# VHH binders against Salicylate/benzoate carboxyl methyltransferase (BSMT1): the designs that were tried, part 35

Target 1, 379 residues: Salicylate/benzoate carboxyl methyltransferase (BSMT1), of Arabidopsis thaliana (Mouse-ear cress) (q6xmi3)
Amino acid sequence: MDPRFINTIPSLRYDDDKCDDEYAFVKALCMSGGDGANSYSANSRLQKKVLSMAKPVLVRNTEEMMMNLDFPTYIKVAELGCSSGQNSFLAIFEIINTINVLCQHVNKNSPEIDCCLNDLPENDFNTTFKFVPFFNKELMITNKSSCFVYGAPGSFYSRLFSRNSLHLIHSSYALHWLSKVPEKLENNKGNLYITSSSPQSAYKAYLNQFQKDFTMFLRLRSEEIVSNGRMVLTFIGRNTLNDPLYRDCCHFWTLLSNSLRDLVFEGLVSESKLDAFNMPFYDPNVQELKEVIQKEGSFEINELESHGFDLGHYYEEDDFEAGRNEANGIRAVSEPMLIAHFGEEIIDTLFDKYAYHVTQHANCRNKTTVSLVVSLTKK
Key: E = the ipSAE of ESMFold2; O = the ipSAE of OpenDDE; V2 = 0.75 times the mean of E and O plus 0.25 times the DockQ between their complexes.

## First folded at step 10 (VHH)

Design k7 (from k1 with S104T S105R W106F; framework vhh_5c3l_4; at its last look DockQ between E and O 0.59; V2 from the best seeds 0.00; counts 0 for: pae E 4.4 > 2)
Fold by OpenDDE, look of step 10:
Structure k7 (fold): chain B 379 residues (1-379), chain A 125 residues (1-125)
Amino acid sequence: as target 1 above (379 residues)
Amino acid sequence: QVQLQESGGGLVQPGGSLRLSCAASGFTFDDYAMSWVRQAPGKGLEVVSAISGSGGSTYYADSVKGRFTISRDNAKNTLYLQMNSLKPEDTAVYYCAKGPEYRTRFYKLGEFDYRGPGTQVTVSS
């Protein structure tokens, strides 16, 4: 038996290069950490405003949840996509207060509460956890209930919690971030997102990725949430129904694209790099959101509200300052991704350009961007 | 079809001012960088000024820096050149020029794939 026939099993060269790029991308999906001037914690005013806007929905659903569950002695709450900073505790604080007030009114004991803060592992949890003592002190002043805070590192597009362990989920301005850049994005040159000049195929690609991601999210959460548990979710969305490609002139990704184009013009950024960069983001309209929820089928929609989107341009006396503030906000949510792709050297210049463009469009009255607040009940 | 039409040229005394306009049609105006180029008698074409598609970045030749201002109104598909403190040396035919499609790694300043018929600017006492 002649030993020569060593059947060289063709080593499936796993193109290791594709895995590294995907991993690098996922790592870049976190917000700017720390408490510095460019940090998310320092530049999350808009998010705070949105939380305030959604508060009535959160309060109602918290109360109804407690009633439907017949006032359990234990509640587990999750904040998904908590990022870093004090805003992570705002919703939790409202939830706990709502529960306590309700329990007092009906002469029931307040439950013990576990609060889980979730974000990607790369998120700066330390900055958030530093606020826990302060949070606890504030709770003690207002409430007699015991709250315990935990971290839950991981993508909310993966399994995070044990089955039937969660009672209430809150997520604000997180779920419009996709798990990845859509596949088959072709011919979206010069734009990092959907614009009126984008092909229909680009829109379809983004919509498909959103549908996949959000369906997965709903499926995963349906396993983790108890029957009659609730979710309150807030998205960046759009109010356009007729033209899916249309975004107003002040759309934040359009402005960022314009800024990058300026840098290409100046020779600071290559056109090829710009063309290769797309945001893992989607802003659904109400219909698209409903369709995904209904199709998945695990949750009932209790409320769905659309609110105007105001980046605060109208309230600042100084257009320049307004532009800078908006630039800082967008920087806080996009800088890690931009650095990963374009490098650190162009970032300051980029956001100077962004601020400039914001000021040039200060008169934009018709905004397509909205905040969508949806409340869901687990069937 | 791409169309560019310049206007606003004429005769002016040294130290005077002119404002050139260029009406653009036949392409998505804000997707392209635009330039003003000029040709003096017996000389080659020179880039006077350029502006990015968004208008956020501009370029000026050293000879016109501080005197000329390029701007654009994307809503009107119009390019402008404000020329102040004009000199006899500024006498030339001025052309509105469209930048090329994004084909290269970096935008090369002054590249154009189309230009208008031009407008005469004469600075003479």
Scores: ipSAE 0.562, ipTM 0.837, lowest interface PAE 0.9, mean pLDDT 88
Fold by ESMFold2, look of step 10:
Structure k7 (fold): chain B 379 residues (1-379), chain A 125 residues (1-125)
Amino acid sequence: as target 1 above (379 residues)
Amino acid sequence: QVQLQESGGGLVQPGGSLRLSCAASGFTFDDYAMSWVRQAPGKGLEVVSAISGSGGSTYYADSVKGRFTISRDNAKNTLYLQMNSLKPEDTAVYYCAKGPEYRTRFYKLGEFDYRGPGTQVTVSS
């Protein structure tokens, strides 16, 4: 049912190495980002770069949606897997700015806009809601507009909205989380995810779970989104089905698995406890996404793009700092699940081992990651 | 089917260095902890050093700490022991040993399911 964890970085700790005074909330992020948390700043910069990368697709689809719906007077948008982060406001801002600029250009009245922020009920919505008045104040300055912001708690593997009510759905770096750990992983013990030495049955188990989950996601959203409404979705993905550099010693779940195996060696973690721990995660490739979308049938694909960029920092700094930064990023997304399964006592030691493994495997530190951006129109 | 073959032993003066290698085959090398075990003349087996499957954790006997360094190259299925500042008491046959079916856990000293034929290290003037 509900994914236990959503990819998140607290927005209050965000550092921005590039501040845009044209958008005052980006300026506020720069002012609040001097907190000395290198791991949070590195992961926040990755998520911001992912949003910036997807921006042309988001803008184009927002414009085309407005034109194809003949400039409705009310628009309802949803951000799925919003976390408590200020990056959700960047996407919402782009959508609203695009709508307002287009309406002015073609001499149409701007619509009233509802912005629904979705995450699991455990999400810290109140931290995000405290920034809403600031966000709306900046919208008034830049666009002479405002929007209504609402929370929509629940799993995006369930119904979240009334039928035929949404016009635009955005989700970034959330849909690679599975609804549950795949069944039938008996031959993949000691690994948290797929590796090049994993049997084909382990790969098929993860793929099958992703196919079920994403099919369900599409079906549920198709009930909620209006005809000719749109979705823009961004995944952590991969370029090939069996890229050994991506899935082996360079994959972040493989590095975490190796770190846990070190703790088993040291007697801090039992082997049976490690063997019972698997990530509810899947990083699809382009063909796998296309196949699910086409088979489910409710949506037409507008764009499907594959982008590479460096998951770790490509700075001329020492390898220890780069390794620690990646460790802190992976810790941020995985620590609640790790504490629930292994207890908190091992977490500091675990991520010391992780950072060590990053430094020992230069290719893992220097590999580019893949993001898949897909835009869809409801038939 | 499991095969372990040590090399790099020899005669060295006190204070000298040697590097032992162990070529491994017949099993998934990186799934298993590996160790170096030695037997001095007229004595029993002593675990000198051990290393986790990934290479991220090591163990050293007190008698060799700071002088010996265990490492592994999982791409080459090879285990190593760098021995520096050698003493006459280090004279022994050194064996490469594979940990038992308890893959990555730290195992009791002397616990292994396979070992090689050994390589002689002699430290004398």
Scores: ipSAE 0.242, ipTM 0.728, lowest interface PAE 4.4, mean pLDDT 80
ESMFold2 (binder alone), look of step 10: mean pLDDT 89; pTM 0.906

## First folded at step 11 (VHH; framework vhh_5c3l_4)

Design m1 (from k2 with A33S; at its last look DockQ between E and O 0.83; V2 from the best seeds 0.00; counts 0 for: pae E 6.3 > 2)
Fold by OpenDDE, look of step 11:
Structure m1 (fold): chain B 379 residues (1-379), chain A 125 residues (1-125)
Amino acid sequence: as target 1 above (379 residues)
Amino acid sequence: QVQLQESGGGLVQPGGSLRLSCAASGFTFDDYSMSWVRQAPGKGLEVVSAISGSGGSTYYADSVKGRFTISRDNAKNTLYLQMNSLKPEDTAVYYCAKGPEYRTRWYQLGEFDYRGPGTQVTVSS
């Protein structure tokens, strides 16, 4: 037995040691907790809408999974990047309902279901778990099957589950967050993300980090998911293929950059702090997403859909209100990170600026941002 | 090459209004703060108003506060200055000025990389 094949999967030792202050804010990559006005739970309408858009894909893949697995008596489902609030249960609810309906149609017993809600340890799981009784009550009304809810704290860029234990993974608007800020972004001054004025090197850095992270994600999940298990993943993406630097004027990070620049102009934020701040985020296009999946090779792509992205033109009569709503949404997903880097004192002013900019761009029709819904089958 | 060209100046009566425009080219317009500076006869350059690259922040000198409005159209690469309630003291050559970097703070607005040829504004009865 040749000892050489101990393929030491290099433990991605998160070199915990270099707490380089520069990336301390990455540790704050969580959504705003609680149920307050600025909480994710209160400002996640967009996410709910996105889930609705992805529902048909989710339903189809759930059904196909059940059939391909010959109607197992036990199903384990994971929600990766569940954040906080009731939205964490929306996909799970649909999955369970789909399973129950299907089982009834074919005169099979519904499986017992374990539901694992995953997010970073810093996530407000308590807020989410408070909804479990309500969730269970709703399930009892519609279904005879038992669902058990668990927390799975940790990065989805690490191992979360035992080998071949998962049947279905759902993740919505989570995987566009990178494991870290890309390296070599020194020349992306004044921007917290990619813009048309960014150097090509910035784009490459972000793409490389995305490729690395998503490849790792796929590899990890391939170990955890059973054969013929499924993943349904929704990304914030972009619809541009020719110019990787192009983001529309209403891109949420562009607007945030502009807002920060305004604060720099006003002397409220230092230039150095702005220059040091980059979002651990990437919005892939369809091709980039496909390439990573194909290259990794553990999954087959079943469906890949692109949907228009509308952050907030909720038919609200008032452009100002729409702007505020959008600002609140972006705040809910970015505030902890921003506070960690810039401090709490500028946050209200920052998002007032953001709201202003949203309102100024209310007529922007050429959005580059899309929602990408991809369904995968474990080979 | 950076180019700035002012227009809209002229002769106006006290209490009148003018709108200045500045056409910009040769740089990414929205990345830079822009300013209006003026020079009256026998006086130095004075920053009248400034606006951030995005247009979300503005600055006004005390002498023009409440009377002048700076704005920009980034899609048109154009800077504007609406001047209302003009006074004889506003008589000057008005220049459009480009900030050095997006990083320029309002209190550093006296620093500009480029300035247009200017347009004459004369307020006289």
Scores: ipSAE 0.823, ipTM 0.939, lowest interface PAE 0.5, mean pLDDT 89
Fold by ESMFold2, look of step 11:
Structure m1 (fold): chain B 379 residues (1-379), chain A 125 residues (1-125)
Amino acid sequence: as target 1 above (379 residues)
Amino acid sequence: QVQLQESGGGLVQPGGSLRLSCAASGFTFDDYSMSWVRQAPGKGLEVVSAISGSGGSTYYADSVKGRFTISRDNAKNTLYLQMNSLKPEDTAVYYCAKGPEYRTRWYQLGEFDYRGPGTQVTVSS
C-alpha cells in the first residue's frame, strides 16, 4: 500500500500476511467502506455473502473456460450490473486469481485481461473508477499482475459489447430487475408485486415480462460471447410451490407493500400513488429459468443451484438487528424508485415500518426466497 | 358472507382491565383496516381505536389513549382491544367494525361496511 495513504485509513492496520491474499484485499476494501443506515457498507456485506455462495461455481467455470478455450492469451470479462463502489471488484478479483493460479499450476503464461464494468449510465462510475489504481496495486502484490478496467454504460437489455469479444460474464442480483413494469396488471391494485391475493393474471404478466427480458438478454449476450465462453448468473428467485402466486409473509415486496399501506392509513401516502406503483421485478423458480434458457437455445446449462438465504439474517440471531439489516438492504436497491415516485420525505418513515414488519415475521415457517446460481456455456 | 363476533365483555370495577376479541370471517382479513366502536347508554357511536390491515399503524381516541391497546392477529383473523385502567365513562356496547373495501385513512374513522352484534362492557363499583 502507498505510504501516502497510510494515515487516511480509518481503522488500525493489521499485520500484512501475504499467505492470505484474499484477506489483504478484503481488508483494503473494508477500510474504504462506510456504515450508514443505507450506506454502501451494508449492501457490501450482502454482496460479499452472495459472492461467497456463488464462488465455487464461478471458480469452476473460470477454470473450465480457460481449459476449453486452450488458454487464450487475451481474456475479456464483463461484470453486468456492477453498481458503484469497491465490491464490483470482488468477483473480478476471484476470476483473475483463478486464471493466474490455474496458469501457474499447468505451466502456461497468464493472459492479458480486460475487465468491463457495466451498469446504467446514471451509475456513479467515478466512485468505482477511483478504486482501479488501488485494485491493480493489490493485484500486483497478490498475483504479480494487473488488468485493464473499462466502463460499459447501458442496459443489459441492449447490446453492450462487440460481437464475439467476451469470454466470461458475471452478474449477481441484477437480472431479476425487469426492463419495465409488466403490462396488464389490472386487479392487482394495492399490491406492488405478486401476493397470495393477487389474480392469476398478475403472475402471468410478471412471468411473461421476465420471459421476454431474459430471452432478450440471452440472445444479446450470445452475439457478444465467444463460442465456449461462459456466464455465471445469480438471481433472487423462489422455491417451486404448487401455487405460483404464493409468497410467504416475510417476502420483501410484501413487507414493503404492507409498509406503504401503513403510510396510506396514516395519511402520509395517497392511495392513488400506492396503486400506481409496481416493482419491475421477477423472482423466477428453477423450472422457469431453465425453460427460458432451453427455449432460447444459445447456451448449455452447466450448473443450476438453489440456496436458501434470508436477506436480513446474515450471522446474527438478534431480531432487531436482522430487521434493520434487511430494511437497509431493500432500501439500498429500491430507494431511487421510491423517491422518484413518492418523494424523499417519507422514505425514513417507510423503512422504519419495514424494519418493524420484519421483526413481526422473523420466524416465518415456509420461506419462499432463494438465491439461484446458474452457469452457462455458449454453444 | 362477512361475519364479526365480539367477546370478552363483562362487569368490571373502576381501574380494572378487560380484553375484547373479535373473530372475523368471510373476507380477506388483512386487506382491511379494523376498528372498535362503542355506544354508551343514550349516546351515539364513538370510534375508540383503529388499526391498519397489516397492524403497523394505529389510531386512538384521546379519551382512551395510553389506556387501551388495539392489536390484530392476521393468522387467526382476530382483532383485539386490551382495555386497562377502566373508568365508568367507558361503559358501553363495544362493536368490532370492518372498514370499506378500500384502505381507510384514520380521518375516516367511523365509516364501516359491517359491524358485529357487540359486547357489553360495564365499569361500576
Scores: ipSAE 0.153, ipTM 0.665, lowest interface PAE 6.3, mean pLDDT 81
ESMFold2 (binder alone), look of step 11: mean pLDDT 84; pTM 0.855

Design m2 (from k2 with G53S; at its last look DockQ between E and O 0.77; V2 from the best seeds 0.00; counts 0 for: pae E 4.7 > 2)
Fold by ESMFold2, look of step 11:
Structure m2 (fold): chain B 379 residues (1-379), chain A 125 residues (1-125)
Amino acid sequence: as target 1 above (379 residues)
Amino acid sequence: QVQLQESGGGLVQPGGSLRLSCAASGFTFDDYAMSWVRQAPGKGLEVVSAISSSGGSTYYADSVKGRFTISRDNAKNTLYLQMNSLKPEDTAVYYCAKGPEYRTRWYQLGEFDYRGPGTQVTVSS
């Protein structure tokens, strides 16, 4: 399976009393959708929190882009790693609303807007495309506006758009996925990813692969973005610490590693298969992002922020429900890769172990999630 | 250096209960599967129970299933065995044992790296 398969998001078609009221457009989609799950998943809550946290940066950069380009009559925006379902439209709505509000305040005509949704060709674009008419209907009600929505299938580690065609790129929780498992990754037995007991060489291998991939991403996007166009990118990241190996016992890849080690103990998974499996993932810190961007050289950094938050705001859930919700979220993003490597037979048992482990650690119910938000201007 | 120290043994009547503890030091406790191994008079070593490094999976010998409970507290580097409904056949020296490096399957824990000096459990009246 390719390194970019991690773009699936569970359906958010819940009843009205389970939708987040601060996202009026999302509420409207929940009301207009067909039957959905009766529960709110932890993955969906995290995605909404991340987008809400990045909103001030996205709004500011959208406004500054419009002013610096002298209010163009046509804007092309891209959402990279869009996944499927209603969350694909949250950032697009904010961009369009910002443009329309700004144009009204300065007495200029709003531009025509093309919105390109990018993901791998295997993505379920049709689920997302079914929402386009509803999205445009709501835009007409709220903004007296509409936009054109297109699919752009392909890896963002390759060219995706014609040269000098894009004005604004947004990507959230996609760029932490590497193009491949790092080369020269040795002696990290029992771990799918970096943990505090990993050898120093594991950190260096992961960082090196991230540096190559993100450098390539920036170079490719620099050919596609107009001069003075912008990007707003959000990563799963980590706080700057002295120890580059630090990931605590509640890190989702550590919990999954522990769960797989339980299955090795039970004889359901071979030790050699576990030791051969590594996640193509990297969670950078602020300095690591700065270094890649500055070395690549095509972009000026406008903002680079680290945000920590605790999802414990859902205190009404019991420990078992919280553990199951996290397990379901991690399963959704990892199951195809796990099936390809370990087979389907162990997956239910694996995520039962995962959910159990979440309940056994007080920190894991109240874990801090770190996001890095960076905004860039094409020189 | 690896140190394993058992405690909690003693003399009990049939049907009684004991809780064994094993304090561990000198290694990263939560990287290793652990076990309780016993030696009854005139018999060889028997793996009584074992637990995965994370505590998420356990093994029990058929002779103790439903009566004994293994657990671990990785924050305190301590292994436990709660023994209920004790029988005269449970009379043995009980050893805390450390598995070899990283994620040993339960059946391999009969080939442990280290064990403690043991604690005597005697069930009689």
Scores: ipSAE 0.267, ipTM 0.748, lowest interface PAE 4.7, mean pLDDT 82
Fold by OpenDDE, look of step 11:
Structure m2 (fold): chain B 379 residues (1-379), chain A 125 residues (1-125)
Amino acid sequence: as target 1 above (379 residues)
Amino acid sequence: QVQLQESGGGLVQPGGSLRLSCAASGFTFDDYAMSWVRQAPGKGLEVVSAISSSGGSTYYADSVKGRFTISRDNAKNTLYLQMNSLKPEDTAVYYCAKGPEYRTRWYQLGEFDYRGPGTQVTVSS
């Protein structure tokens, strides 16, 4: 029994024990639950828009998958990082519709479909599952295929599914969240993310963590996805290639940093707390994304698209309202982490500051942020 | 080397207005809180107004509240002080001052590590 194969997959043992306060906010890496005014479900318009942009890629890859697999009678689809609310079903709906239309065109029977919605255990799955009846009703109107919805609680940086059980994975605006805050960010003071004033070491730390996480993701998914299965993944990315530290003045984390600095100035937030807070986030560029995929080697890149990113300019006539909407969106995705670290008391004030800063930068036209849509085929 | 240069001072009648500017160089301007301090003849240094590094928070001395407005343009590395409804009591040399750190709090505004040469503001009939 050749001892060499104990490839001890380093169990990302969430060392439960070191409840060090420093990582408590990582456990809070979930979106705001419920259906309230500050909930993700109520403030996910951007995500919906992004999904619309990615739809053509999703449709093409779904069709090609079905053809390559010779129209299987059973399909398992996973939505990774589904968050909470009706948006969790949008991609699935498109996938199912695409499959049904294609099957009709070629006079094949539609497959039975298992849909697995994945997010962290702390995610508000109840809010999402409340939409299942509505989802099913809509499907019945348009489709003859049976769809069954399941929850898959867990980190997508861990094994979630049995080997060779998945046919299609979709993930939108989830994989830019890292498994943890990068290490060695001590010199990134006053910022919760990368800025032009950050040291190069901060960039390297974030990139390294991203590479590690995304490589792990690909590895794990390669075990779970059947040959010729596909993934359609959408990232928040950046369009800069030359300066890895550069983020535009309207970058959402820059604005949040600025807002926190204001609160520090006002004496509402501790300096030490600000210095200790970094986002478990990375916005890769196209090259960085490609490199990780190619290096890992389990998937072939079918398509990689970059799309402009507009957080706020909902053609709303009022700059103030636009600012508030953007603030609400960012709040919905970051509030749990912020509360865990800074406390609940400053959150309203913080996002008032955020809204203010958004409004001050309403004329910013050179955005660093883009949406990256990548489609992959399992080799 | 840190450099701060004030401009816009001068002679104005009571009730008049001035706009001071401070050009900053030699440091990452947007990382530091900035302030305007003034020294009247025979008086000590007084913090007039301060602004956070991001510009989203401001402080005003009671004597100038409602009359003065501090602002900054980080893209231009410039600090401003709009002074309206000027009074003879506002006569002083006005200095642009750099906070020691990005995390300077409003109550630490008296602590600056650098200030400009100053610009004279005289309010007289």
Scores: ipSAE 0.840, ipTM 0.949, lowest interface PAE 0.5, mean pLDDT 89
ESMFold2 (binder alone), look of step 11: mean pLDDT 89; pTM 0.909

